# VH-VL binders against Large ribosomal subunit protein uL10m (mRpL10), part 15

Target 1, 224 residues: Large ribosomal subunit protein uL10m (mRpL10), of Drosophila melanogaster (Fruit fly) (q9vpl3)
Amino acid sequence: RGKINIQRPKAPHYERARVVAVTQPKYPELPKAKSCFKTRAERTQQQQENPYNEIIAREVRNWLDHSRLVAFFHLSSITADDIFRVRVQLHKQNLHLKSYGSKIIEQAVKNTRYEAIVPLFHSNHCIVFSPDPEKTAALLRIVRRVPQMVLLGGIVEETMLSRNQLVAYAQMPGLHAVQAQLVQTLSQAPGHLIQQLQAHQNSFVQVLDVHAKNQMNEETPKST
Short names: E, the ipSAE of ESMFold2; O, the ipSAE of OpenDDE; V2, 0.75 times the mean of E and O plus 0.25 times the DockQ between their complexes.

## First folded at step 30 (VH-VL; framework fv_imvotamab_arm2)

Design i37 (from i30 with light chain S57Y; at its last look DockQ between E and O 0.16; V2 from the best seeds 0.00; counts 0 for: pae E 3.3 > 2, placed apart)
Fold by OpenDDE, look of step 30:
Structure i37 (fold): chain C 224 residues (1-224), chain A 120 residues (1-120), chain B 112 residues (1-112)
Amino acid sequence: as target 1 above (224 residues)
Amino acid sequence: EVQLVQSGAEVKKPGESLKISCKGSGYDFTKYWIGWVRQMPGKGLEWMGIIYPDDSDTRYSPSFQGQVTISADKSITTAYLQWSSLKASDTAMYYCARRDWEYGSSFDYWGQGTLVTVSS
Amino acid sequence: DIVMTQTPLSSPVTLGQPASISCRSSQSLVYSTGNTYLYWLQQRPGQPPRLLIYEVYNRFSGVPDRFSGSGAGTDFTLKISRVEAEDVGVYYCMQGTHWPFTFGGGTKVEIK
């Protein structure tokens, strides 16, 4: 009884092989195109016809008004799957990845303090919102792994920041830490000033004492 | 705390007019959509319409267009659903709900419901 | 209008066992921005609906981790990993991508 080699099973008989080949489920290849992020043109066309454009515009405005951290990204040939993955990662950090059409953004920020962001939306873009400015570092860490997301700039604490400024901000110690440092510095300032003021006085007194002692020594007759 | 408080149960006759209310509190009432949902006895949920209180932009479901009127008074942070002439078929539970933009544009807060009974 | 089809209509479940509810939309719920505005709601007996899941897979605040949502395009699933007594009620999927918003027919979850 020949040892059935389980590691190298003999090829089935031709007829059996044919049956197996025919009975193998053919899974339709998912069109690669469906996994891609919609082009700007496609999005714009759909947005024009969508009755919810105004609703979404209001939503965008609300996000802007209630977010302490807003980051703008250019999207370069990113797939829907990749976006989804990034979204999940960001969501875990209470970062909200949103994408809006340029027209929606324009409508949303028209006659508002955010109007300056409109020029950023000439291509495929996404926005990350957060109520917590301390999440900037986390955001950048996550996005660093996504080459398709290019940081353009952002808004932190109602201040528009360039890309470089946003990166710098992320590297700074938290506001509370900076405040604490400031308080410490301010608390030390009076002490330092007093020391500096007293240092001159003390030095002067020391010099006088030395002089006085020297004079006293000169007046003391050398007892032969 | 965000709350939506609806008016009490109503018992009406066919042909009567009715206006029920949904009062929002604990948030900026003007900046969130309020929607109305019908639930007939033992049935599922149906969207009737939504209103943005700030400018009273109102959107109706086609099935309810012309059948009801949705309105809001932002001064008292209250949304309304009203019938000019009730039908027996209007017997249902009515819910108001807030559309939130933070949670994926979802309806996150709901009123307790208003039972409307229309019987001859 | 977008038709939301839920299956099953009724789901009797033994305590501690998993439950799964399917929701199919007549059209894609993917918005132009790539967001999918599908929601799952729970309605306990005698109570208003409660939001469980937003945008397909996100748990709403206070929702236990035994609830999970999945899906894409037109096919969506709500899963309860371990059904508890408090989970008894009717579950609805809802689409918010297209106006008018529409609900599924509901799935009644009961304890065997």
Scores: ipSAE 0.518, ipTM 0.780, lowest interface PAE 1.1, mean pLDDT 86
Fold by ESMFold2, look of step 30:
Structure i37 (fold): chain C 224 residues (1-224), chain A 120 residues (1-120), chain B 112 residues (1-112)
Amino acid sequence: as target 1 above (224 residues)
Amino acid sequence: EVQLVQSGAEVKKPGESLKISCKGSGYDFTKYWIGWVRQMPGKGLEWMGIIYPDDSDTRYSPSFQGQVTISADKSITTAYLQWSSLKASDTAMYYCARRDWEYGSSFDYWGQGTLVTVSS
Amino acid sequence: DIVMTQTPLSSPVTLGQPASISCRSSQSLVYSTGNTYLYWLQQRPGQPPRLLIYEVYNRFSGVPDRFSGSGAGTDFTLKISRVEAEDVGVYYCMQGTHWPFTFGGGTKVEIK
């Protein structure tokens, strides 16, 4: 007989919120499009997609189009309380923490200059958006205390930067004009930058997968 | 200053058509979803649908699908809510609201409302 | 559709005293890690709805700090720390995590 007195008054019912794909309604066909870049078939396909996905995808497009600072992070397991505290701290600095499914990101960046970022979102991630590129230093200072968020790189003034380039940008003194000039001189061909970001992300994921598999083999079956 | 200005009150008979408007100003009208909300007399709020004015992509709540038409004319920064045949149960206050993408995906600005009265 | 249940339906309050309004959803409103699309709106008599709180906790611009939001998952609360005469009206919670978006039934705050 153990001295464990755990009396639960009620079992909590926790449900995880997701992008809802409950129904793709059939909309009445629009009058034949007068647009030169969409056929009736293309419109019908888009209208049958999950309506919530497209609502969110347009918001992601707007964030990308109106943010002069975008930072990408790999996101390890984190409690709801911890991520809430981080979001509040970031919000005080006009830094907006978001996370979206990879399908949402794909819809958002299709046929844009940002298509190169899609591979970054094949693993657990989060994104920080801001209109204020001078807030890069504040962003990095806040997330330094959050080991669950691992910086992968970013976009500053419409230029893609690696992790190291973004850190260097954040450390520069002074005026927005000086920081913008530095971003221009640090710029590289998009393919090279994306390749480096993917390699670091893939390497990190592979190390985590090996550790998880090793723990599973030691503890299999995993339960309680 | 973001502002949504709706057309004036309407008194109609059952079976008549009606088109009410919501004009947005002070922001890029084409990049924000505009939604319509119904409030029947003495009742709460209910979403009717939303439209993205840039390409007129329109989504309806299921209970309003086929009951109304939501449209927009981005050249005059105006969204519309339209009935082809009004019913007495359409008597309500109708609000337009803008969905922001900058802060919390919230409906941050609302029109003043358009009272629609449908009676014999 | 997600059902949003508000309690109480009516909240008569003495001037300067607190008010508390509860909202429960039929499903979790967590959209993603760190994002819960639960909003509070105020509708004063004869006026359109006005945004008070977005994403559970955040006061919208120009909203006094006597308004605060709290909660998680399916259970949320709006508190008014000291009710003033201009706070009379109906308060709605709204969810934006699931399509279609839905409102609670409203809570009428009155001075008694």
Scores: ipSAE 0.398, ipTM 0.717, lowest interface PAE 3.3, mean pLDDT 78
ESMFold2 (binder alone), look of step 30: mean pLDDT 92; pTM 0.941

## First folded at step 31 (VH-VL; framework fv_imvotamab_arm2)

Design i38 (from i37 with light chain V30T T33Y; at its last look DockQ between E and O 0.24; V2 from the best seeds 0.00; counts 0 for: pae E 3.1 > 2)
Fold by OpenDDE, look of step 31:
Structure i38 (fold): chain C 224 residues (1-224), chain A 120 residues (1-120), chain B 112 residues (1-112)
Amino acid sequence: as target 1 above (224 residues)
Amino acid sequence: EVQLVQSGAEVKKPGESLKISCKGSGYDFTKYWIGWVRQMPGKGLEWMGIIYPDDSDTRYSPSFQGQVTISADKSITTAYLQWSSLKASDTAMYYCARRDWEYGSSFDYWGQGTLVTVSS
Amino acid sequence: DIVMTQTPLSSPVTLGQPASISCRSSQSLTYSYGNTYLYWLQQRPGQPPRLLIYEVYNRFSGVPDRFSGSGAGTDFTLKISRVEAEDVGVYYCMQGTHWPFTFGGGTKVEIK
C-alpha cells in the first residue's frame, strides 16, 4: 500500500471539492479590530466631505485667539479610554484638550499668525488650550503620567515655544514672584553698598587711631 | 452677561412675508454662530440653520433649504429669520441660539423664542 | 441625517428617585481623537431649551450635580440622581458632530 504522500495530497474529486468549498465555515473575517481610532486615511476622507470643516476651523481659530496657553502633543498608540481619562483630569484644571485633523488646522490658520504650527500636525496630535498661562505646570504634571502624549511645543502669551522652552517656563516662578524677588534684591542693594562703604571708612579710622596711639607713646619721655 | 433677545410674537396670514429677529448682547457677536430652531406645537426641536455673523456664512438644514432665509447684521448684532410666503404649517415657536466653542461647540445660550401663528 | 433615538418617551418619576434617559445615534458621534459632540438639553414647560450637558459628561454652568452624562460612540445616558420638582420637563439629546445637527425626539419627565 503506497505511502500516502502527506506533502501533496491529491486534489479531492470535483464533487468533494465543491462540497468542501461550500461547507467551509466562512469564518466571518474577524472584524479587523477597527481600532476605535479611525485610520488617518479615514479621518482625512471624512474631513474632505464634511462642510462642517469650515465651522470647526473657525472654532480652532477662536481657541487660538482666546488662549494664552496652547500646547501641542503627539499621540502615540493612545486608546480612547486613555484620552478620556486625560481629558477629565485636564478639564478639572480648566485645560481643554481638543483634537483636529490636519486639514482643518491648515484651514484655520491659513494667512494667520499661527501658520507656523501647521508642520506640527502631520501625525496624530492633540492640542490643549487654556486661558491661563499659569496652568502650564499643572498641564505638564498631568501629561507626564501619560506616556502616549508627547509634548511637541506650545504657544504662551503669543510666543511660540519649543518643548524645552515650555518645560523651562513651567519651572519658573510666577511673574509676580519673580517681580517680588527682584524688588527685594534691588531694595537690599543700597544697604549692602552703604555697609561696604562704611566698613572701609571704619577700617581707616581704626588704623589712624592705632598710629596716633603709637606716636603718643613714643613722645612720652621716660623720666629717669 | 450673554443674552439673546428675540422679536415679539407674530400673527400672520398665509402668503404674507415675515422677518423675525434675534439680538445678541454681552459677547462678540461676530465670533459665534447663531442658529435657528423650530418647535412646532407639541413637537420636538428642529434645526433650521446657522449663520456666522462675521462673514454671513450660512448653513441650512436640508429640510429648510430654500424655505427660509437666515441673515445677520453684525452692526446691530442681530440675526434674522425670514419667510417670503408663510404657510399654515409654519406655525411654531422659533428659537435662536448661540453656538459656543468654549463649551464643546454647544448651543449654550438661547433666546426666549418667537411664536409665529399663521392662520387664515 | 443622523437619527437620534431617545428612550423612554415618557418617564414618570417619584420625587427623590433617580431617572435615566437613553439616547442612541445612528452613527458614531466621536470626532477625531475622542471628542464627542453630544449635548443634553432641558426644556421646562413654557421655557426655551437649556443646556445641561455638553460633550457627553460635562455639566454646563449652573447645572446641579444631580445631573450626569455618560456614554460613548452611539450610546449615551443622562442620569438624574434625585429628581426634584423643578426637573419636570422635556429632555433632548442633540448631536453636533455632523451637519445638520439633529435632536432626539425628547423624553418627558413627570412627577408621579
Scores: ipSAE 0.712, ipTM 0.868, lowest interface PAE 0.8, mean pLDDT 87
Fold by ESMFold2, look of step 31:
Structure i38 (fold): chain C 224 residues (1-224), chain A 120 residues (1-120), chain B 112 residues (1-112)
Amino acid sequence: as target 1 above (224 residues)
Amino acid sequence: EVQLVQSGAEVKKPGESLKISCKGSGYDFTKYWIGWVRQMPGKGLEWMGIIYPDDSDTRYSPSFQGQVTISADKSITTAYLQWSSLKASDTAMYYCARRDWEYGSSFDYWGQGTLVTVSS
Amino acid sequence: DIVMTQTPLSSPVTLGQPASISCRSSQSLTYSYGNTYLYWLQQRPGQPPRLLIYEVYNRFSGVPDRFSGSGAGTDFTLKISRVEAEDVGVYYCMQGTHWPFTFGGGTKVEIK
């Protein structure tokens, strides 16, 4: 009579049964009012997108494969007339404004290096495609007047760029500007030649260093 | 210039097999869905199915599932519509059309049509 | 399947006068991201179908500006501002993302 019977834990059945008993009176359920909030047409659209997402995903994949510039935007509430006007302005510059559901984007980039873009499409968004990466500056000028479109980043020449990297890319001088600077260097007196070539090399190194630093910063969380 | 050229008209008896073709040119055949549309004499249009030639991913309209076979040979840029056993009700004009991905996901180019006549 | 209902079934019209064709879908064709895959096709006598209008409003290459499209949701309209002799034929609306794709029943435009 000095022994105490300590209750032994039973098999996993006991643990699951105990948790279920404590957590009921009822299972979590979605509020009926929220599920009824969607219209019949919206529910039908959602269902149909799922069965046929691959048809549209191949379209997105073709756009990605044939575009040298891809830009991703968060899209705030905007009227149909305003978004149409923006689409027309972009089209004049060979910039193609598109929007797709996140599941379609997932399928389009599946098994590619672009899978990292999928989280950008969980919120309201739009994408701009173009075969002309030189149109990046024109894109940014047009959307600057559209506060509903907030640049998130992009792809240029198959390279993922953050927002800041894409803005920097748009400001970078074209090939002709670089060639003109080389001509200026070659036409200068002997003492200038080394300095100009070295400065030009340092400019290229700085561009590469900024790119490498931006890649590292994108991988590391930071404030602002 | 994009073109879809279909094989010539066919006159067949019930129970015979048939394979008609649609050859695409002037574009990258592998990157566009190709669809087949039936038009019965004096009637409207109805989709039969579509195929993506790059990997032969094929989708059939439910009313045509099991009735025909759609296939493609991307090496010769050709899509096919095939019956294993024709019925008199298969008498119709058959069109192929390509689905673009550049401008509105539309069926922008159509073949000239292949008339199939099935009678005793 | 999405049912596409066209009216009228026949539209006899005097040369140079307008024609209007209505198309109604059994479900909204307007998606969350603003894409509406509604198309208009023309089939002249003895010819294959020809794309006229894509995404409700946009004329396909080579289509005269007398053809215009309008509408939203479930209700769409094709208008021919001045009917010419070459416009005789059957016009179809089509929805093109929900598989199976479906056509309207057709509207025959003819000269009276």
Scores: ipSAE 0.427, ipTM 0.741, lowest interface PAE 3.1, mean pLDDT 77
ESMFold2 (binder alone), look of step 31: mean pLDDT 91; pTM 0.933

Design i39 (from i37 with light chain V30T N35Y; at its last look DockQ between E and O 0.26; V2 from the best seeds 0.00; counts 0 for: pae E 4.1 > 2)
Fold by OpenDDE, look of step 31:
Structure i39 (fold): chain C 224 residues (1-224), chain A 120 residues (1-120), chain B 112 residues (1-112)
Amino acid sequence: as target 1 above (224 residues)
Amino acid sequence: EVQLVQSGAEVKKPGESLKISCKGSGYDFTKYWIGWVRQMPGKGLEWMGIIYPDDSDTRYSPSFQGQVTISADKSITTAYLQWSSLKASDTAMYYCARRDWEYGSSFDYWGQGTLVTVSS
Amino acid sequence: DIVMTQTPLSSPVTLGQPASISCRSSQSLTYSTGYTYLYWLQQRPGQPPRLLIYEVYNRFSGVPDRFSGSGAGTDFTLKISRVEAEDVGVYYCMQGTHWPFTFGGGTKVEIK
């Protein structure tokens, strides 16, 4: 009785093969655990079909126009819960965390002064808006605790800043403090100059006095 | 303070034309969508359409497309809803509302409403 | 169009007792950005609608803390922790995610 070749089972008879093919339980492909996060492709597709995009685009423009501080972040593997936590923290500081699709951003900034920001939105991103540029330090403090949020850059007072520039800006004393320091420094400058000028004069007078005293001592005849 | 003030109540006959108004104040009128909502007597709320005053971009609900005209005059910060020929079925309260982009794109401020009565 | 279904149609409540209103959408209201544009409005008798809750759980300015919103996806809930006399009216859920925007049928809150 020939060894049943278990490695290459003979193809079943055509009719049997048909029956087996029809009776094979089509296990519905387990819905691939649709990651709660719509793939970028799915998000993009949904954005294309929604007449609502123009409405949202205008919203984006309004945020940009009314914000004195805008910060752009890359989101790396952040959960919805994490985003929510951050949003709450930011909101307490009057910082508004928003997220928009790349197409919406493109539409929003097309032919505007903000067009240069488009390259920043090639991945998962979020934007933080604030009417107060003094909140930059607070923003960075909050975001430092969120490793999934990577600062890319920002706009402060209508000026686009790199990541490093934005960090530097946050470390600077407020404009008023800097101005006050400048005024103080400027007010001290004349005093120092006067002191230096007077020091030279005083030194000169001292040298002259010493010379005068020496001359007087030479003219006193030793009374024999 | 943000306010939307609508025109007064209207009593009309079938076949007549009508234009009602909603005047916005206390904010930049050009930067916020204005919407119109119908409420038939004893019924719920229905969106009719929205307009962006800056460029007069107008979106209609499918059920109201071609039935009404929504317009805006940004120079006087006023939005309009108009009928070319009224029907008895147009009898309702009409509200205008502002769509705010700061508060989750919500309709945060509403007009007091304009009652339109169409009767023979 | 997205259909918004509210339950119950009527909610008689005793003063000081809690109330709960449910709203279901025929489709997900979560936008591609992760935001959910669901709103709760209150309409008191003879008055225009008033915004209570925006984006599912955020109270609008001036709204008492006894109002709270919750939910996700297609299921949403408005809760009033302690109903007061001034809370009498019709409550609507509204979706602003998809055009045309649509309202629920409303829930009438009355005092027993």
Scores: ipSAE 0.657, ipTM 0.838, lowest interface PAE 0.8, mean pLDDT 86
Fold by ESMFold2, look of step 31:
Structure i39 (fold): chain C 224 residues (1-224), chain A 120 residues (1-120), chain B 112 residues (1-112)
Amino acid sequence: as target 1 above (224 residues)
Amino acid sequence: EVQLVQSGAEVKKPGESLKISCKGSGYDFTKYWIGWVRQMPGKGLEWMGIIYPDDSDTRYSPSFQGQVTISADKSITTAYLQWSSLKASDTAMYYCARRDWEYGSSFDYWGQGTLVTVSS
Amino acid sequence: DIVMTQTPLSSPVTLGQPASISCRSSQSLTYSTGYTYLYWLQQRPGQPPRLLIYEVYNRFSGVPDRFSGSGAGTDFTLKISRVEAEDVGVYYCMQGTHWPFTFGGGTKVEIK
């Protein structure tokens, strides 16, 4: 396939990124939960009335079209400084952390096989995109240290995977064998996809969960 | 390498029409917004509007709505900025720029500029 | 429309000394998940604009490390740690969080 980046990328030096973060003023910021309540309702209405939504939707389509790895997370309350540090860590691995409103996602996936992902964006969330599916293990290692990001599932090589399937994918050698198994298991039906993405016990990854990787982040139980 | 090459300088009189171009190369032209920016002599930069070449979806800044036409022909990877009737106040340098979707949704590559002079 | 206010309008600087440019937006530029679509551009005399910094602090490819960006919310700063002769020109901040996109008024950096 083409280059990882269309441009001639030079990764920013971590030392300089760290200096920039240290020089920022320490003001109290609005809590994410408060912003989420107001922003969720405002984003939905603004997305319907604001032409900016279509500009962003085309960017999401481009990310989906050019990413071999897409991971979906539930996002709990997190400070702007903490999410910035996580984004920098992910960026060093060519992993791109993003978040979008559900209307934008719906516009982006319209008339595609990925329409089933829309329900995941009705709650507070974030998405990680990458052209490098081999970076799945690095992604899970970084996110394990971030309890505010709870893995829901993902897409690898255009195949939708549940949480357990994605975790198993990250640990297994023999990438092609894992892809063939998961393609035969998965379906694009919205209800079926949602069940698989929310980590169900009856899957290929259950036999692999007994391995030594007990330290991986676990999804909190569904409530309400 | 990504490049945006604009058409050459224009000298026009008030009331004349004009269409200037911006040709993109080195990337998939249809997948990137192209924007037009005006810089009047000795002044700052102003966004005029943007277009998505794949389907010609066009958005204008309110100050420029109805004053210019932005268009694109994806078959020849070219965006256009067009006036039906030039005014002396249209004398300016005009730049095109590409909006990247990978690096913070930034305008990463700019054309060399097209100087438009409108005088009687 | 989001108003972007730059200060100073002109910054004469002795060669080798630092320069600091401020940009203030009329509304917060944080979009979601903490991302802030604030950019810095450089326009050397007689040349088109050139991207320096994206997302507040990230240097674009080929930009020297003497350029650094900082800030959050509504207040942002571009610093040049040691001004060189090639840094003469006008610097603009630009926001890409709200449509229409808007520029600051520009800051001319010149060697005194």
Scores: ipSAE 0.359, ipTM 0.705, lowest interface PAE 4.1, mean pLDDT 77
ESMFold2 (binder alone), look of step 31: mean pLDDT 92; pTM 0.938

